# Designs tried in a protein design chat: VHH binders against F-box/kelch-repeat protein At1g67480. Part 1

Scores and structures below are computed, not measured.

Target 1, 376 residues: F-box/kelch-repeat protein At1g67480, of Arabidopsis thaliana (Mouse-ear cress) (q9cag8)
Amino acid sequence: MQAFALSGKKRIVNHGMCFSKGNLDLGSRLSENFMDDPLIPGLPDDVAKQCLALVPRARFPSMGSVCKKWRFVVQSKEFITVRRLAGMLEEWLYVLTMNAGGKDNRWEVMDCLGQKLSSLPPMPGPAKTGFKVVVVDGKLLVIAGCCMINGSLVASADVYQYDTCLNSWSRLADLEVARYDFACAEVNGHVYVVGGHGVDGESLSSAEVYDPETCTWTFIESLRRPRWGCFASAFNGKLYVMGGRSNFTIGNSKLLDVYNTQCGSWHGSKNGLTMVTAHVEVGKKLFCIDWKNHRKMSVFNAEDETWEVVALPLSGSSRAGFQFGKLSGKLLLFSSQEETGQCTLLYDPDASPGTQWKTSEIKLSGSCVCSVTITA
Below, numbering starts at 1 at the first letter of every chain, in headers, positions and changes, except where a header shows other numbers; antibody chains aren't numbered by Kabat.
F, E and O are the ipSAE of ESMFold2-Fast, ESMFold2 and OpenDDE, as the mean of both directions, binder to target and target to binder. V2 is 0.75 times the mean of E and O plus 0.25 times the DockQ between their complexes.
Where letters were taken out, [cut] stands.
Atom coordinates printed by the task and the answers are left out, and those that the model quotes come from them; centres of patches stay.

## First folded at step 1 (VHH)

Design s10
Fold by ESMFold2, look of step 4:
Structure s10 (fold): chain B 376 residues (1-376), chain A 120 residues (1-120)
Amino acid sequence: as target 1 above (376 residues)
Amino acid sequence: EVQLVESGGGLVQPGGSLRLSCAASGFTFSSYAMSWVRQAPGKGLEWVATISYSGSSTDYVDSVKGRFTISRDNAKKSLYLQMNSLRAEDTAVYYCARGEDEFWSGYDYRGQGTLVTVSS
């Protein structure tokens, strides 16, 4: 499986710290051997890239199997830029569902019209809870979490990546600290993880950042207080950490921890929420559902750090689980049980009052655990 | 500092029983209503049961009535949940929480949780 003529040892380091099955030297742009071949015989490479950019996204795995040069091009950031300029970007919705028996997690994939596409290969590793998902560079990352080992809950540091261009999973570098129920978000191409519970169940104040260019996790400044059961969102180069609890507060606290990635420091305030059970970022706004407001969303505007409220179209009182998705600048609301059953709702923040909510024809095969939207 | 430490979780067969415990410290335990809440895999948090500060009143979510019993020992600063006739749907991480409302309202303190898995 080792290929000495393709990239050498630097290329292996750039793709992660740990060896994984089926790993290939796909990250090196400096290997000159395969870059000398024309993409398409008889065409300049710039013209050939324009032609490849017109191919539907569903064919990317086939294109990546043609040769190393095609695979390199399809995975490149330049290719995404060419597709964007050509108006060929496609938005796909990825939903992790748990079936009624609770035995199998699987990723369901659909286009922006709700048409079902092929499902992802099974996630590697054991079934976990308390993990987080994030999209960076058009790839889906599944980070850490915990699982039961011999009746004990064990935190994981594992990180897995799904590459939509190859339709495959691979393993990335482990976190420095195993954690679950932590906050996670992407900021300007870097992935941040903050807080959670560690290996012995201890509350964490540590935070780490992943740099896809170096394929490494490094510590950043810790929170002043441990925090778990929290989430993160990114706006304007800042990481906002909200929700959950800290061991060191008395009474009901609305802690908001904000990390400025430009200066590398935290700032805290009392302008957060106590408990959040679902959240999603649409535009410059963060939409949240908490335990106490089952009929409303709390909406955070990152520009002025203010909150407002939007009513949910729910009948009766319900404590059903909700999860969000997003699609084409609109909000999807997935219900697991009770009120709307498995009917998905769609919220258009730009529609006229009274017409912002409608039912969606998107149907999931089970309960939504999480969702991401990937454009490529 | 306020601490809530859950224990007693584990793997159990359907129809089995478990007894969860929560050790409280760092506050006047007998002055607060206490609750159990749970989070099933891939779901939001769900209120399970609440007991008044004296232990004289209890309330439960409908899905566990008749199967679960919440109790407290103010002298030992401990909260308990006796879970009988367990079902697969009861699989979750269980947390004890300090609060005074019979409904979950975003309590300020929550323990680390204890995992209960009900499977064959």
Scores: ipSAE 0.000, ipTM 0.181, lowest interface PAE 14.8, mean pLDDT 79
Fold by OpenDDE, look of step 2:
Structure s10 (fold): chain B 376 residues (1-376), chain A 120 residues (1-120)
Amino acid sequence: as target 1 above (376 residues)
Amino acid sequence: EVQLVESGGGLVQPGGSLRLSCAASGFTFSSYAMSWVRQAPGKGLEWVATISYSGSSTDYVDSVKGRFTISRDNAKKSLYLQMNSLRAEDTAVYYCARGEDEFWSGYDYRGQGTLVTVSS
């Protein structure tokens, strides 16, 4: 009479922390009363905005501290437009760096001259991998990813926003589906998230779009095949999804999927790349580092959907990982490895043949995890 | 040379079942996803089902979901399509194809096909 010990699998009832929908409706219900006060006493608000637009970008956090109305103006998309019209836009490079210990990730900010600016406040949430970063309307979004909790990989749906004008972090709406190692890009002011791994490590075919105006994620047409490790880029109002893996084929896919944002449909071609370790868009070109060959970059021309190869001016081991940055229409090549002393390389796509590569004076405090360029 | 040879087609009544087989040769079968495609009279080629190289993943066109089952035996280099609850609209020449419909690229190799006729 062998007593089958029914090991009661304690269903860990994940107490869904009801994160109370804190009314971060801070955006929409600015009390009508606050909007009635003049931005600058004695000036029409349009003129006042023009005056504020002439202030150097480094002083925006201070301006945001003056009053609620100033804060509202400085964080607005309109303010960037006013600065554009005034010729006052400043391009800054934001780089997430990792120290030699791999435990301390920090955002570094540099101006267009490569001078280090003040550091960002600590990014909210746990340390994650497999997340994506994207810029929308002068704001940095850190989207999803995964972290190790008690020896298990946990996918995240968390989205954090950094306001570069106010120097502050906030939390946005969660993704509908938690994911990591997905493709992400901004297209026409919307953020698209495609594929990746889900909560159980399954490959995802689902795709979502974020509307900053409504602060909501919405599903779009799914990929035909679940796909992870893909990357996305945007050209001419279309979303390009390249590379990655599926459970159907051995190895990496060279598939290119293109989403037409107007008709809401996917079409595909075989003119894609495989696994890419780094990518950046500059103008109408996509620059990529292939995982198999770190001595060259692949350049995609979105106009004719062709690829070219450009050699990297690297000496030594081909095993070095790289990340891209961009500044003033030029490419920056950062080392992703802890090798102390590697110089940042600069590639000028408009330079004469044979003179495209130069050494940059930009020095990071650690290995580059990712970078974004934000103009405001 | 890559060869794909389909078998198992025939006449069946609506609601009936049929099992198609495909014998593969001339390549490393276990390294490729495999697909079934069909062509109805007067229509274009239609994707039906795909199975991963390992057989661990499957995909189907919506019209056959829950009715058709794609499977493979890598040791025998064979692909199968179990078709249940057959309908008149399933009448077609069924082809075994190497690869997955890579969205728009088609299939690199396809068999001669086997005719499936669903009629009362």
Scores: ipSAE 0.125, ipTM 0.610, lowest interface PAE 2.7, mean pLDDT 85

## First folded at step 6 (VHH)

Design c47 (from s10b, 14 letters changed)
Fold by ESMFold2, look of step 9:
Structure c47 (fold): chain B 376 residues (1-376), chain A 120 residues (1-120)
Amino acid sequence: as target 1 above (376 residues)
Amino acid sequence: QVQLQESGGGLVQPGGSLRLSCAASGFTFSSYAMSWVRQAPEKGLEWVSTISYSGSSTDYKDSVKGRFTVSRDNAKNTLYLQMNSLKPEDAAQYYCARGEDEWYSGFDYRGQGTQVTVSS
């Protein structure tokens, strides 16, 4: 019962939207009456949806404010499908930046050319660290972490979602176990969290999965050993957990934990990396930067489960850290420190050798904490 | 050369206790997590327990939790397994091994093991 608790959680699955216990439920505000009205007078709804699919993505909040039916349509998975078939999908880069002082985080939004589009409203709740971000169903999730309360770190179970159509944050179901510095990734429309530290700083082996259709977190098989300071990537229906530490070895672990979502079991090997400070998935490859060696990327090929190395084109000192972004099938490299003297770099893994690196015109207003890319 | 020497096995009645020891040499014992594994007749190798390099963390197979206690003395290069409330299903050849988990490339065991027999 403590591993899977549904008591006190509200589920609104019948309307195809996922809502937390603590938020106003958009599903409860749906009525049959507004769905009977034509989307555009004089047009069949299927034709009207095709017309709306041609509207630039920047107008989605305005479209959602026209009426409840328009808002329902622009939030639907069908609408994204219509836009894809029409060739209208737009890819936007979302970057969480930190200003001087380290207390002021904000989400910046840019198009594929680096043009600043908007800033998100402030995230609810106190400032947190050790949280993870993920994209599922075209929405940005910010998961858990810890915050300083009265001089003590307190792990959070909170999950927040940014909804582009409402331009607002809402709260989703809490994790079963509050955690920070855990691994997190999306696999086939589900969100997985693994390990980390709990409410009393204890090392965790527990893992949970979020199903957007049921709007609930449930436990999956635990790791064999507690693991923290780790990260996760997803390939071919499997969750790959790497990096960080275990209680059972001196120093950082080269262990690789792999969860097969089809059979629900873990498999381990010594084919991982230690001390990874930044990672990104592009195509079927995972790109990693080591804490001690910022002159190269280690690249994992998920098809072969092999590693290779790509040199970074750095001409200055290697004393600065980096963070990744992703855009249009290419890798962005952001400096986390101004002292690098380097602008944002762009890496095309599919370009000819010797032409894979370029300078990007993308400029951030502060240090990159994390980034995601959302196509809609 | 790595050597692991198990001892302390024997014949015991159900509900009885035994304390297994493993003397280690040929490597830096305090740098390795250590495990106990066992093999019953016509069965595969089965993980029993693991202890971290410092002794600060332990883990157990579910069927032995609360009955078995793993410990180590890094000054004496010795691994221990205290087995209480022994059951017939615990009868097996017990081996000590270097390694963290069967999931991470298996266990490195090299000794002859020590036999635990539980009679009616």
Scores: ipSAE 0.013, ipTM 0.402, lowest interface PAE 7.7, mean pLDDT 81
Fold by ESMFold2, look of step 7:
Structure c47 (fold): chain B 376 residues (1-376), chain A 120 residues (1-120)
Amino acid sequence: as target 1 above (376 residues)
Amino acid sequence: QVQLQESGGGLVQPGGSLRLSCAASGFTFSSYAMSWVRQAPEKGLEWVSTISYSGSSTDYKDSVKGRFTVSRDNAKNTLYLQMNSLKPEDAAQYYCARGEDEWYSGFDYRGQGTQVTVSS
């Protein structure tokens, strides 16, 4: 049922009910009327939801095509809760891959065993770089970035959402400020974007937050200094911004900017990390690969703000770079270059020393650009 | 050895102007952001302004925005602060410093400073 999505210019696209609770949808008398019909005739709705929760995740697009009420239910946070209680949650890995030569990309999907399920529909709009991806409310967001036009990078404010329940892309509200090479992370159901480069290539200190309930972006307090080429992670209601550069320093710096979402303010220190090629959060820890040393991971513990190092189990001749995936609390390390013959590595941070590393049979069709894991 | 030498202070009436300068030596000046900080007697050190290493970006304490202008000449290894519309609360010993501000673990200042006094 992969034909659920509508596309094309000058067309209204379904944004999904979990993200499209804007004022227009909430005020519709007609949208409320379909919720009065029973999900399944002859069953109380709570019982019907329990029955629907037993359906494999792969069937969600078909279920969403039955009627408006079924579509609303399968997109709801309540439905995910019912599936969790029933033990029916399924964890899927979504990987954006780039073919040899770096001219095509696509989203590949696989289950927790690494078995390929499908590819996503093509992302709408022009191909972009310097964008960021994040998961919020079980949806994949692809945020902003830039296009190369006649030797100039032109920043975008576009935000696209992939709804795994509908297998479709839709457009969300634009950022207030177009940006690329910015930091991005989700904190407590909200999406934050920080810094980067703007429309004219200017360095940005501005930051914005997206509230899925209102479907709007709003400014938050700006960084003390402009910052680009940076990344973000979230721990304990705080946004940690690291890496990249500022107009105020030459080269890379170990500046750490931390935004406390409860009080709405930044604080800084020199306890960060310079530029990385990959990062991923697992539990209370942030795992990073330094841009000039792909043979180790730097690991940040958010509880005490300390760093440690984990060596990668590579032969002396290996030149492989890696990108991260995660599944079931473990890290996957995908080789940046499949031509080197480097296998996908699996790291279990909870295993005993000496048993933490394994090889994985997971193979990608190209180089990993980024990945996310979505459980539904 | 890093040296920073401030000058240009003096006595001025409220509403007057002064231009401070800071001669830098012993390091590659054009590789560092530079800041102005100030200290009144029995008061703590206050950040005033910062300029990026190339001079392309500037930042100011809110109370001095629109009145003070920071600039630099990387060919002469010199940092400047143009201070207009001076107020009594601007009276302080002014120092130049390497770095962006105390936000990222402090300023590196080593000069004797230059005194700005605003009369009644």
Scores: ipSAE 0.044, ipTM 0.554, lowest interface PAE 5.2, mean pLDDT 82
Fold by OpenDDE, look of step 7:
Structure c47 (fold): chain B 376 residues (1-376), chain A 120 residues (1-120)
Amino acid sequence: as target 1 above (376 residues)
Amino acid sequence: QVQLQESGGGLVQPGGSLRLSCAASGFTFSSYAMSWVRQAPEKGLEWVSTISYSGSSTDYKDSVKGRFTVSRDNAKNTLYLQMNSLKPEDAAQYYCARGEDEWYSGFDYRGQGTQVTVSS
């Protein structure tokens, strides 16, 4: 009488936490009623905006706290335009730093002189890798990425926006396709996301564009080949996708994909870079560090599609990873390694030959994960 | 020296099948994506198919999808194209080429080709 022990497989009902889509539609229904009130009593609104535009950038959060109408003006794209016309634009450097333990990531802010201002409020959502950061209309966007959940890599479609004028985070519309290790760039006020890995780790060819006015992501024409680990840069209204890998070639791809935003079409070339570990656009040039050569950077000129090589002033066999920043038309070189004490380097592309490199006084609290420069 | 030698072309009736082969030498075959291209009389060179270096990924011209199959044997340094349900419009000189498709600035090496004729 052999008692067949029916091993009852307890179906662990994964209670899917229905995160209720809280209608953070808080942005659109600004009640029409406050728009009828004068921005500043006794002044036309256009003049009032000009007055507000003369206030230092560091005071913008305070201005946003005055009333709803002030908040609306200060967060607007128009406000940046008014400041531009007034000659009041300030460039600030935002750096995501990681501590030695790798668990504490924080955004640091520096002014145009490299002086530390403050840290950003904590970014919403889980800690992720493989995400991209981009600036659009004076806003910082943190897009997608992946995190480890229960030993599995999970791709995200989440998009978070930081308003630099109001010092606040918000969530934007999700990507149509969750992804990590993709290319991202802003072109003419739109954000493009291209390629990467999907939810199953598959290589993606799909591309999406975000319109800030409609707050929507839309698919565009897909890449000719799926690719991941690539980066994007924008020149003259075109999107350039370089680097990374494909399933067709061994190693890193030198393939260049160029998207024409006017005609909505891709074209390909072999004039790209291979595995780029860091990149930054300064002016009309793209600066890149290739993983094969850590002692040199490659500089792309989009006007003539030529490459030049510039030596890095690095001493020793340092396998140290680097990240780029930019400030006041200069390139910043940050160490990505935990080695406490590496000086930030500054490259001036307009300096005389042999004098382009100098030490910067900019000191980060940790390793540079990424950086963006935002003008407002 | 890089060499690519095609074979397996011939005369076939509409709806028939052919298998093309390309013998590669003078380079590490397993390190390169390989492609088939064709040229019909009085037409330009057109891309037909590409296979990844490992053989794990393939791509096809839309007009040949579901009918043609590209494969490779890296141990034999050989590229293959199985062509089924052949149509008169498939008649062309077929070439083996090293590299990915024309999208990325063409191929660096190409064979002498093998003639495929489709006639009733």
Scores: ipSAE 0.516, ipTM 0.793, lowest interface PAE 1.3, mean pLDDT 87

Design c47 (from s10b, 14 letters changed)
Fold by ESMFold2, fold request of step 16:
Order: C-alpha cells, then sequence, then structure tokens
Structure c47 (fold): chain B 376 residues (1-376), chain A 120 residues (1-120)
C-alpha cells in the first residue's frame, strides 16, 4: 500500500536515485550510469552506506560534492533510515532572526547543545511578511507571503527550498493561489497551505497540498468558509486549523477546522482558540500563547482534544511578544521585542513540577521571527 | 436574557412563498452569526441557513440553495428568511438560533418557532 507497490512483492522507492524520471530501462546511457559505480571501491553498497551514515551531519555538503552517486545517496530517504538505525541522527535548530532595523534577516543554526553552527546563505527574493516556513524531507521550505507595492499588499505564490546537502536555496513550483497570513503544516510528508489573503486582499477558503515526489501543488477540498490570520498543526494524519478571522465570523469564536488527509474532507468544531501569537508542537501537544494574555500557555492535547493551562514564569508586565523553538523534546521561549534582561527560557514538560522552567544558554543575534527543527 | 421570537409562518401552496422574521433581544445582535433551523414531525433539528454577524456572508443547506434567502437588519435586531418555491419537504417548525451552524457544533439559543405548512 506503498506509493509504488502493490500487495505482494515489496518495492523500494527509487525516484531519488533515478536520473531519467520514470524510464525504468536505463542501461543504454553511458554518461548517466553513475548508479552502476560502486559507492566505495571494494565495498558492497550496503556496507558503504553504513560507513557514510557514521559521518557527522556537518559534513553532508562535503559528502554531496564527492560525486553524483554520493549526492544521490545523501539526499535519499534510505540514508536517513540507515543513520537512524546507526544512532547518528542529529537535531539542529534553525532560527530566522531580524536585526533592530528590520531590514536584514538571517537564519541562525544551532546544534542540540545550543552551540552555533554555520549560517544559511541569504534567502532569495524581496523581503516579505505573512509567509510560512515548514520542514519536509529534511528540507526547509519558505512559502509565499506578501510585500508592499505602491501602498498595497501584494500576495506571492513563490516557494523556496533550502537544501542542506547543497547549502543553497532553490525555487520550487509556485502555489496555485498567491497567499499570505495563511495556515501551513506538514502531514505525512506532504505540505498543506490553507486560507489566507489572496492577490486582491480577498479572504481565501482554498487549500493546496505539495507532494515532494511529484514536485507539484494541487488543490484539495476548500474550507467551508474563508479564513485568514490562522495557523495549522498536524497530529495523527490530520491538519488542525485554528485562530484567525473571516468576513463570516468575528475573531472571538474558537473555530477549529480539521482536515483528514486519509479521506480528504474537512470537519468543524468550536474547540479551537480565538487568536494566538505563537504556537509549537511538542509530542502530541500544541502549545499556544494567546494574543491578549502573555502570562500563560494554552496547551492542546490532540489525543483527547482537551485544553489545559501552563503559567509562564514572567517577573514583570513586559509587553514583549514571544516566539517558540523546539529542541530535544523541550520548548524554547524567545522574546521578540527584547525587553530588559533578555533571557531565552526552556520548558521541559517531563521535569518534576517546580523545575520545568530554566534559563537557556541560547542567545540570538536579533529578534526571533520563526524557528524550525530539522533532524537528519 | 437572550430572547428570540419567530413569526411569519403559515399555510402555503407548493411553489408559493413565505417570509419568516425573528425578533432578537437580550444580546448585542450585530456581534453574532444567526441561523435558521427547522424540525419536521418525527425528525431531529435540521440546519437550514446561516448569516454572518454583518450580513455580508450567507450559507445554505444544499436542498434550499437558490430558493431561500437569509438576511438581517441589525438596526432592528431582526433576522429574516425569504422562502420561495416551497416544496412539501420544507414543511416544518422553523426556529431562529444564535450561532454559526452545525459545522461548528451547533447553536446556543433558539426561539419558540413558527410553523410552515405546505399543502395543495
Amino acid sequence: as target 1 above (376 residues)
Amino acid sequence: QVQLQESGGGLVQPGGSLRLSCAASGFTFSSYAMSWVRQAPEKGLEWVSTISYSGSSTDYKDSVKGRFTVSRDNAKNTLYLQMNSLKPEDAAQYYCARGEDEWYSGFDYRGQGTQVTVSS
């Protein structure tokens, strides 16, 4: 029931290893037979892959530069599986920061100990707001958004991908509908975008899904009603969309739209939140900070669909906004306005009561815009 | 206390028209989406139509699209349902309700209802 196999004989997905896309009879092309060469001379390829899996993640760009076959292997899903079995997976934190002038942004990268690593190359294209970031197949996607042109916000359909093996940005297929302030999340290897505002500022009900294997966006069932300023989280093959507004509703209703990716349909309820300024998924829980109350987190448990509250350890009444990061099953809390005594906080949900909050050693060079965590 | 009072029901021939009204009080009417729901004998409550708080957006059950029109007058705190091309299947007790519709788990208040009967 795999994408490329029927019941019976098990098949390996070979799309990442095939240079001719869909031509299964490839033996006649001399310059394109790099997959026939041994990965390491004198070793079976299975053994060679296990040897490569022991190399630290920081060396992946170097490994990908050896030859086309090494690049193909390092980019493959099989390689990540081999690294997992070898106990070599590494979790890195990527934080987009903006300096005090608001003109420059950059991606800062840290390992699981908070030690700073190389930064990413500059993002392509003009400065935008209302875009979303997501991780799929170990790659960072930056999706859409808007910019100000002649006094009007203009929605973008552009999608950019950062490839860790190449240490470079590339452009992916455009969205079918340009959008900003939309909901976005990854579900089972596919990227979903939902709602937002379109080119003329109209509220959108449309939704699209990106399949990395086909490199295409396709429409899915639209929301019952348009929604913008919303966010999405994924749990157990479902996309949970909450927060935001539309012409149909005012922003004080706790509307929740849930898309079941298995059956391709939406269902609604009033078990959401009105509007949040930050959210993060840790395990089966969604942590949110409400727009009007920055002294607590609202925590959604996806398994029983209940909400609970966790107090934030704030000493003053700062008007600072917050953004989340995630590292090693723990939640990081960054101040977006850098009030006095800048201090990244760490929340460990598994620690005993009274010891769940700590000060983190992580220091950002600017205000946190967003963050993602990539394991490879 | 929230109060909703429906009126305008009656007996009509198939293909005929009726206009229902619902007077609202006890809350800020213009802050809430409003809905029409109906109940036929021996059946549960069925959603018919919803209108946004401002009146700018409307939604309808598929079986009534193109025949029914929901509207509101926020200055008079009144909800309306214009029913055209009535069918025997539309005969029911009609209620106005505060809330968005069944999609988001239903309604929090309804009135006493007004009866619509369709017979030749």
Scores: ipSAE 0.014, ipTM 0.387, lowest interface PAE 8.0, mean pLDDT 81
Fold by ESMFold2, fold request of step 16:
Order: sequence, then C-alpha cells, then structure tokens
Structure c47 (fold): chain B 376 residues (1-376), chain A 120 residues (1-120)
Amino acid sequence: as target 1 above (376 residues)
Amino acid sequence: QVQLQESGGGLVQPGGSLRLSCAASGFTFSSYAMSWVRQAPEKGLEWVSTISYSGSSTDYKDSVKGRFTVSRDNAKNTLYLQMNSLKPEDAAQYYCARGEDEWYSGFDYRGQGTQVTVSS
C-alpha cells in the first residue's frame, strides 16, 4: 500500500519492513529530519554507505545505535545490495536447540566456520510446539504453534520477529487463524502458512499470506482438502506443500498441493512425499528425510519436478532423528545427541561423487529443533 | 494386481433408479479413496463422485448432488453408486476408479465400465 501521502503525522517512508504502531507513529514525526542529515559529515551519502558496508556484520547492533539514520540504513535492502556488490555479505547459521535435561530452548548463532556468536534474547511469549520459522527480508520470524495451558492445548496466532540490528524480538500482526503443525514457507518476500490444526484441534484447509509491506495477513485460496503435519518449500514462485495427512487418503499416495503465487491458484498431483521428519532447500533442490528410513534422503529437483535418492553415510543403529541446516550452498545434517553426541555431517552437492560427505566441526549444545540461515 | 469390475447398469426410464456396484480385488480396498467417473458418447471422462477410504466423507459433482449416493462396504471390498431421479443427461458408461479425482491427476486404475441408458 502507498505509505507516502501529502499530509498527516502517522506516515513514514517505509523500506518494506513492518514497525510497531508506536514506532510507526514516532518514525512518521521524525523520519524527514534525520534522513536529510549526512551519514558521515564530509562524505557524500553514497560514499558513506560504501564505507559502512565494509564493517563486519557483528557490528550491526553497534552501528544501529549511532543514530536513527544509521539504524535505518543498516536495516535497509539498499545496504544489503551495497554489501553484496562489495563482496562483504556474511552468512550466519541460527539453530534453535533444546537440552535433554530440561525444556530449555535457545537460539545459537554461528558463522560459516562454526564460531559461536552471541545467543539471541529468549523468544517472547509462552513456550510452544508446532510452530514454524522462516526468514523474510533478513529477519527471523517465529509463527504460531500451540502450548498446553491447564491441561488444554491452545493454538496460537502469535507472530514474532527477531531483528539483528536491534538484537531484539518484536510482535507482528497475528495470523487470522490460530494454527499448529502447519506448512510454512517464504515466496518472493511474502510468508505463506497453510493448513494445520486450529483452536479446537480441527483440521484446516485455510491458508494465509503475510505481506511485510502492509504488515498484514490475508487469506488466500484454501486447499481443496484439509492437511496437517505437512511442510512447505518454495521454488520458482511456487509453494509446494507435501507430507502429513489428509482426511481422504491413506496408503501409498504421495499427494502434492502446489500454489502458484503468480496466478493465485492451487493444483494437485501425486508427485509428493508422504511423511517427512526433516527437510531443507539447497539451491533448486529439496532434501527430505522420510519417517521410516534415516539411511537415505529423497531429493526433489524443482526444475524438472523429479525425485532421486541419496544414501547417507551412516552406520547408525538408532531411530535418533536428524535435522537439516544449510551453509554456503552445502547441507548440514545434525544428529541426535544420544546417538553420536553432537557430530554434524556436511554434504556438498557440487563436490566429486566420492567426496560429497565430510564431518563438520560445528557443534551444538543441544538437540536441533530447527535452523535457518540469514545472510546480511 | 488391481482389478475393478462394475455391474448393475441397464435401461431405465427418466426419473427411475439404478444401483451400480464395483467389486475390487488385488489391493487393500479399505486404504484407498474410490471414485465413480462416467463417459457419454464422444465426451471425455467426467468425475461423478468420490468416497473416502473409510466411507466417512463423500463428494459429488454439482449436477448429481441430492440424486446420487456413493457408498462402500469395506468388508465386501465393494463400491456402490445409488442413482435416483435419473435424467437422460446421466446416460453414460460408468467406471469405478481408484483415487480421489482429477485434482491430483490421479485415477490409478479403472474397471471395464457398465452402461447406463435412460430413454423415453
């Protein structure tokens, strides 16, 4: 929606990120004044941005505390573009871990070499399960889920965002429908949530999209049939929903629902997968671990919509689960602490066939619940 | 080896009733959704109805809602279609199919069909 109007104090020039209502009001009153000041006295702003782009990402919170203009620049998409052109982009791995001895979740952050960085502040709100995480516009979103309150399972519509510039969490608009065990992915700067279970445990066919520019969730066309325990991946402007269950199907059917974001419509096929315990997108491929076989992964090629299998280099004798991460175009495989402690494997799909797997030095302090990779 | 055998077709007058059956073998019938499809002369296959694996949910083409009832007996591995208030437009070769509908591009198998003729 157009944010720039001729009059009014609640308007702000918005670079595509949402702000709280209070922050928006403050920004509207002051945004013009601080945007006119030079970033660095004595330098044109273009040159100053190039200088700031050379600063290591670890310093972004400090840069954001200099003044409002520096904070605005560091958060902007323009700044990421300048850093990309300068070859300064840094990729950080964010892993949510949980300790076996307690029910403590924390976000661990590390660079591409596995060096531990500062941990995030605790996620706000009650501890939840069945939530999903995504990255949009360089921000980490934690969406919905459920929690047990006084013996009752309560679905959430809450959405929280972590901003690396502020090193803080904030609350975004709620979903229209509280849900857990739903499918979630980002497509072209928008966040989609599909299906799952609702407030009373009902199976959902509804789907919603979040637009960071308007800071709102809007319904899109529903699935033809309710689906839960599913996941989503995004390729070429399309949202691929697979796994989990539907009211109509048991047996060997591999149902796939695909939403084309350009046309705004769903179509279905049998080119999916039935039950998946871990998945990750690397390049134009989707890597999945099926529920019953942790010795192989199924790999979906989005360009021709075909599947292949890749053997895992495991001698495992346990049902210990795996979770994926990704880093620099490579796949990380995190195993359960019980089976191998915190041994992590690295898969390079571009390496020679005999050298695609190796051990990674990355160590987690607990079991991996989920992971995301953020480049800035 | 999947095998579907339709029966119960025939000639009826407009407004009449007919019950189709489909005997299934070669697969675990109770694990699959089942559908009825039909083909009129010089027409493509047209979806008519679908029933869930347990029989708890059904769906129908709009033109047959309220007149046709799909059911199944998982103990007998049999799918049924009760057709009431038949119209001349319902005349077609009717097939039993394994799968939900064309949404998933996905009838795996169909039977030989049984002819339904509606004449004045």
Scores: ipSAE 0.013, ipTM 0.376, lowest interface PAE 8.1, mean pLDDT 80
Fold by OpenDDE, fold request of step 16:
Structure c47 (fold): chain B 376 residues (1-376), chain A 120 residues (1-120)
Amino acid sequence: as target 1 above (376 residues)
Amino acid sequence: QVQLQESGGGLVQPGGSLRLSCAASGFTFSSYAMSWVRQAPEKGLEWVSTISYSGSSTDYKDSVKGRFTVSRDNAKNTLYLQMNSLKPEDAAQYYCARGEDEWYSGFDYRGQGTQVTVSS
């Protein structure tokens, strides 16, 4: 009678306590309403904003690092308004430069005295051409363009924003239509993009407007004809599209398309400029360099709607291209070519006849691709 | 002197076809966009079609799209308008015009025109 000792091996089922990693979604609850906190303890927020507005522009990134509310205030359009009212606005020049090798593009920043400041963080995205830059609400937008990918030209719809106050890049909503060599301007706080080349190199007549408040691009009425290589400027709440080419006209067009932002309609005129290689608005004047004649600039006076021609103080047979900048109500002329030794020229439109041109001490690290002036 | 001379107009039945020609002289024809415009009785001048200087691009009034074809022979300094499926509403004096579009500056030169009549 062999007693089968049933060795009941109690399998201690180690109930592995599945510590449910409670994903403490700690991320969701600290929506700390940072807006309810005082901007500066002991002060009303309006007064606190006035205090912050007195801080030099160069310190804005540091202010943005103090707290979320400070960051919010410093990046706001309202803050620029407060600084304006306080008389504290500072104008800075931003220049995209290309080195002699064409491999290194960087944004250089200069203050109102032409002194170099710290460089911008690297611009996001691939190196592009045919893009446009515009300033809206104190922010730099780099819009669309094209790049070579595997031997093919690829149009971009990418839009990047640089916040000068926070010293940071962000991506905005893409354009509805990818494009390069288009016209772009800011009008009444909105950014307009018009024409250009699309994917496959087709000419575009489509136009889009960006609303910073809604962060959206929307189609507007298309141009009467597809156009590329145009530039745009804003006068009296209207968008002027000038220069460039179309498939219908041989060479450069003097056609002018004007968009009325109030009624949402285009009208055309022959009183435009030819293809312009560079343009800039300084005060109430539009300065343009004609692509056929790099020794003169055309100047449009918005007050009397007249054009004048101003000779560039160029010596020799230089066929150098130029780009414009502006600083403190003065026109800056930069070389767009690697010609070693060309000084930046300054044009003062308010100077006495014969004394308008001066040499500027502003020195770029490379050729000027484009420039913008941002006041904050 | 710039000259534009239209030809090829006539009487056709509805659904019929005509081919208009315009002989150009006195300028470099191949350097200009050319257009056809028409004027019906008691109506204003209306744009019909434009062709680019090279002939590579064309544009048409919506009402004539798919029925009319503009073309050019730069070697012959001649502009053409093939009109198919003609309608009574197409009856007009047709003019050849130098220029892209009335949108920008109008037409600096136009011919004397050729009459197109569409009647049953």
Scores: ipSAE 0.538, ipTM 0.804, lowest interface PAE 1.2, mean pLDDT 87

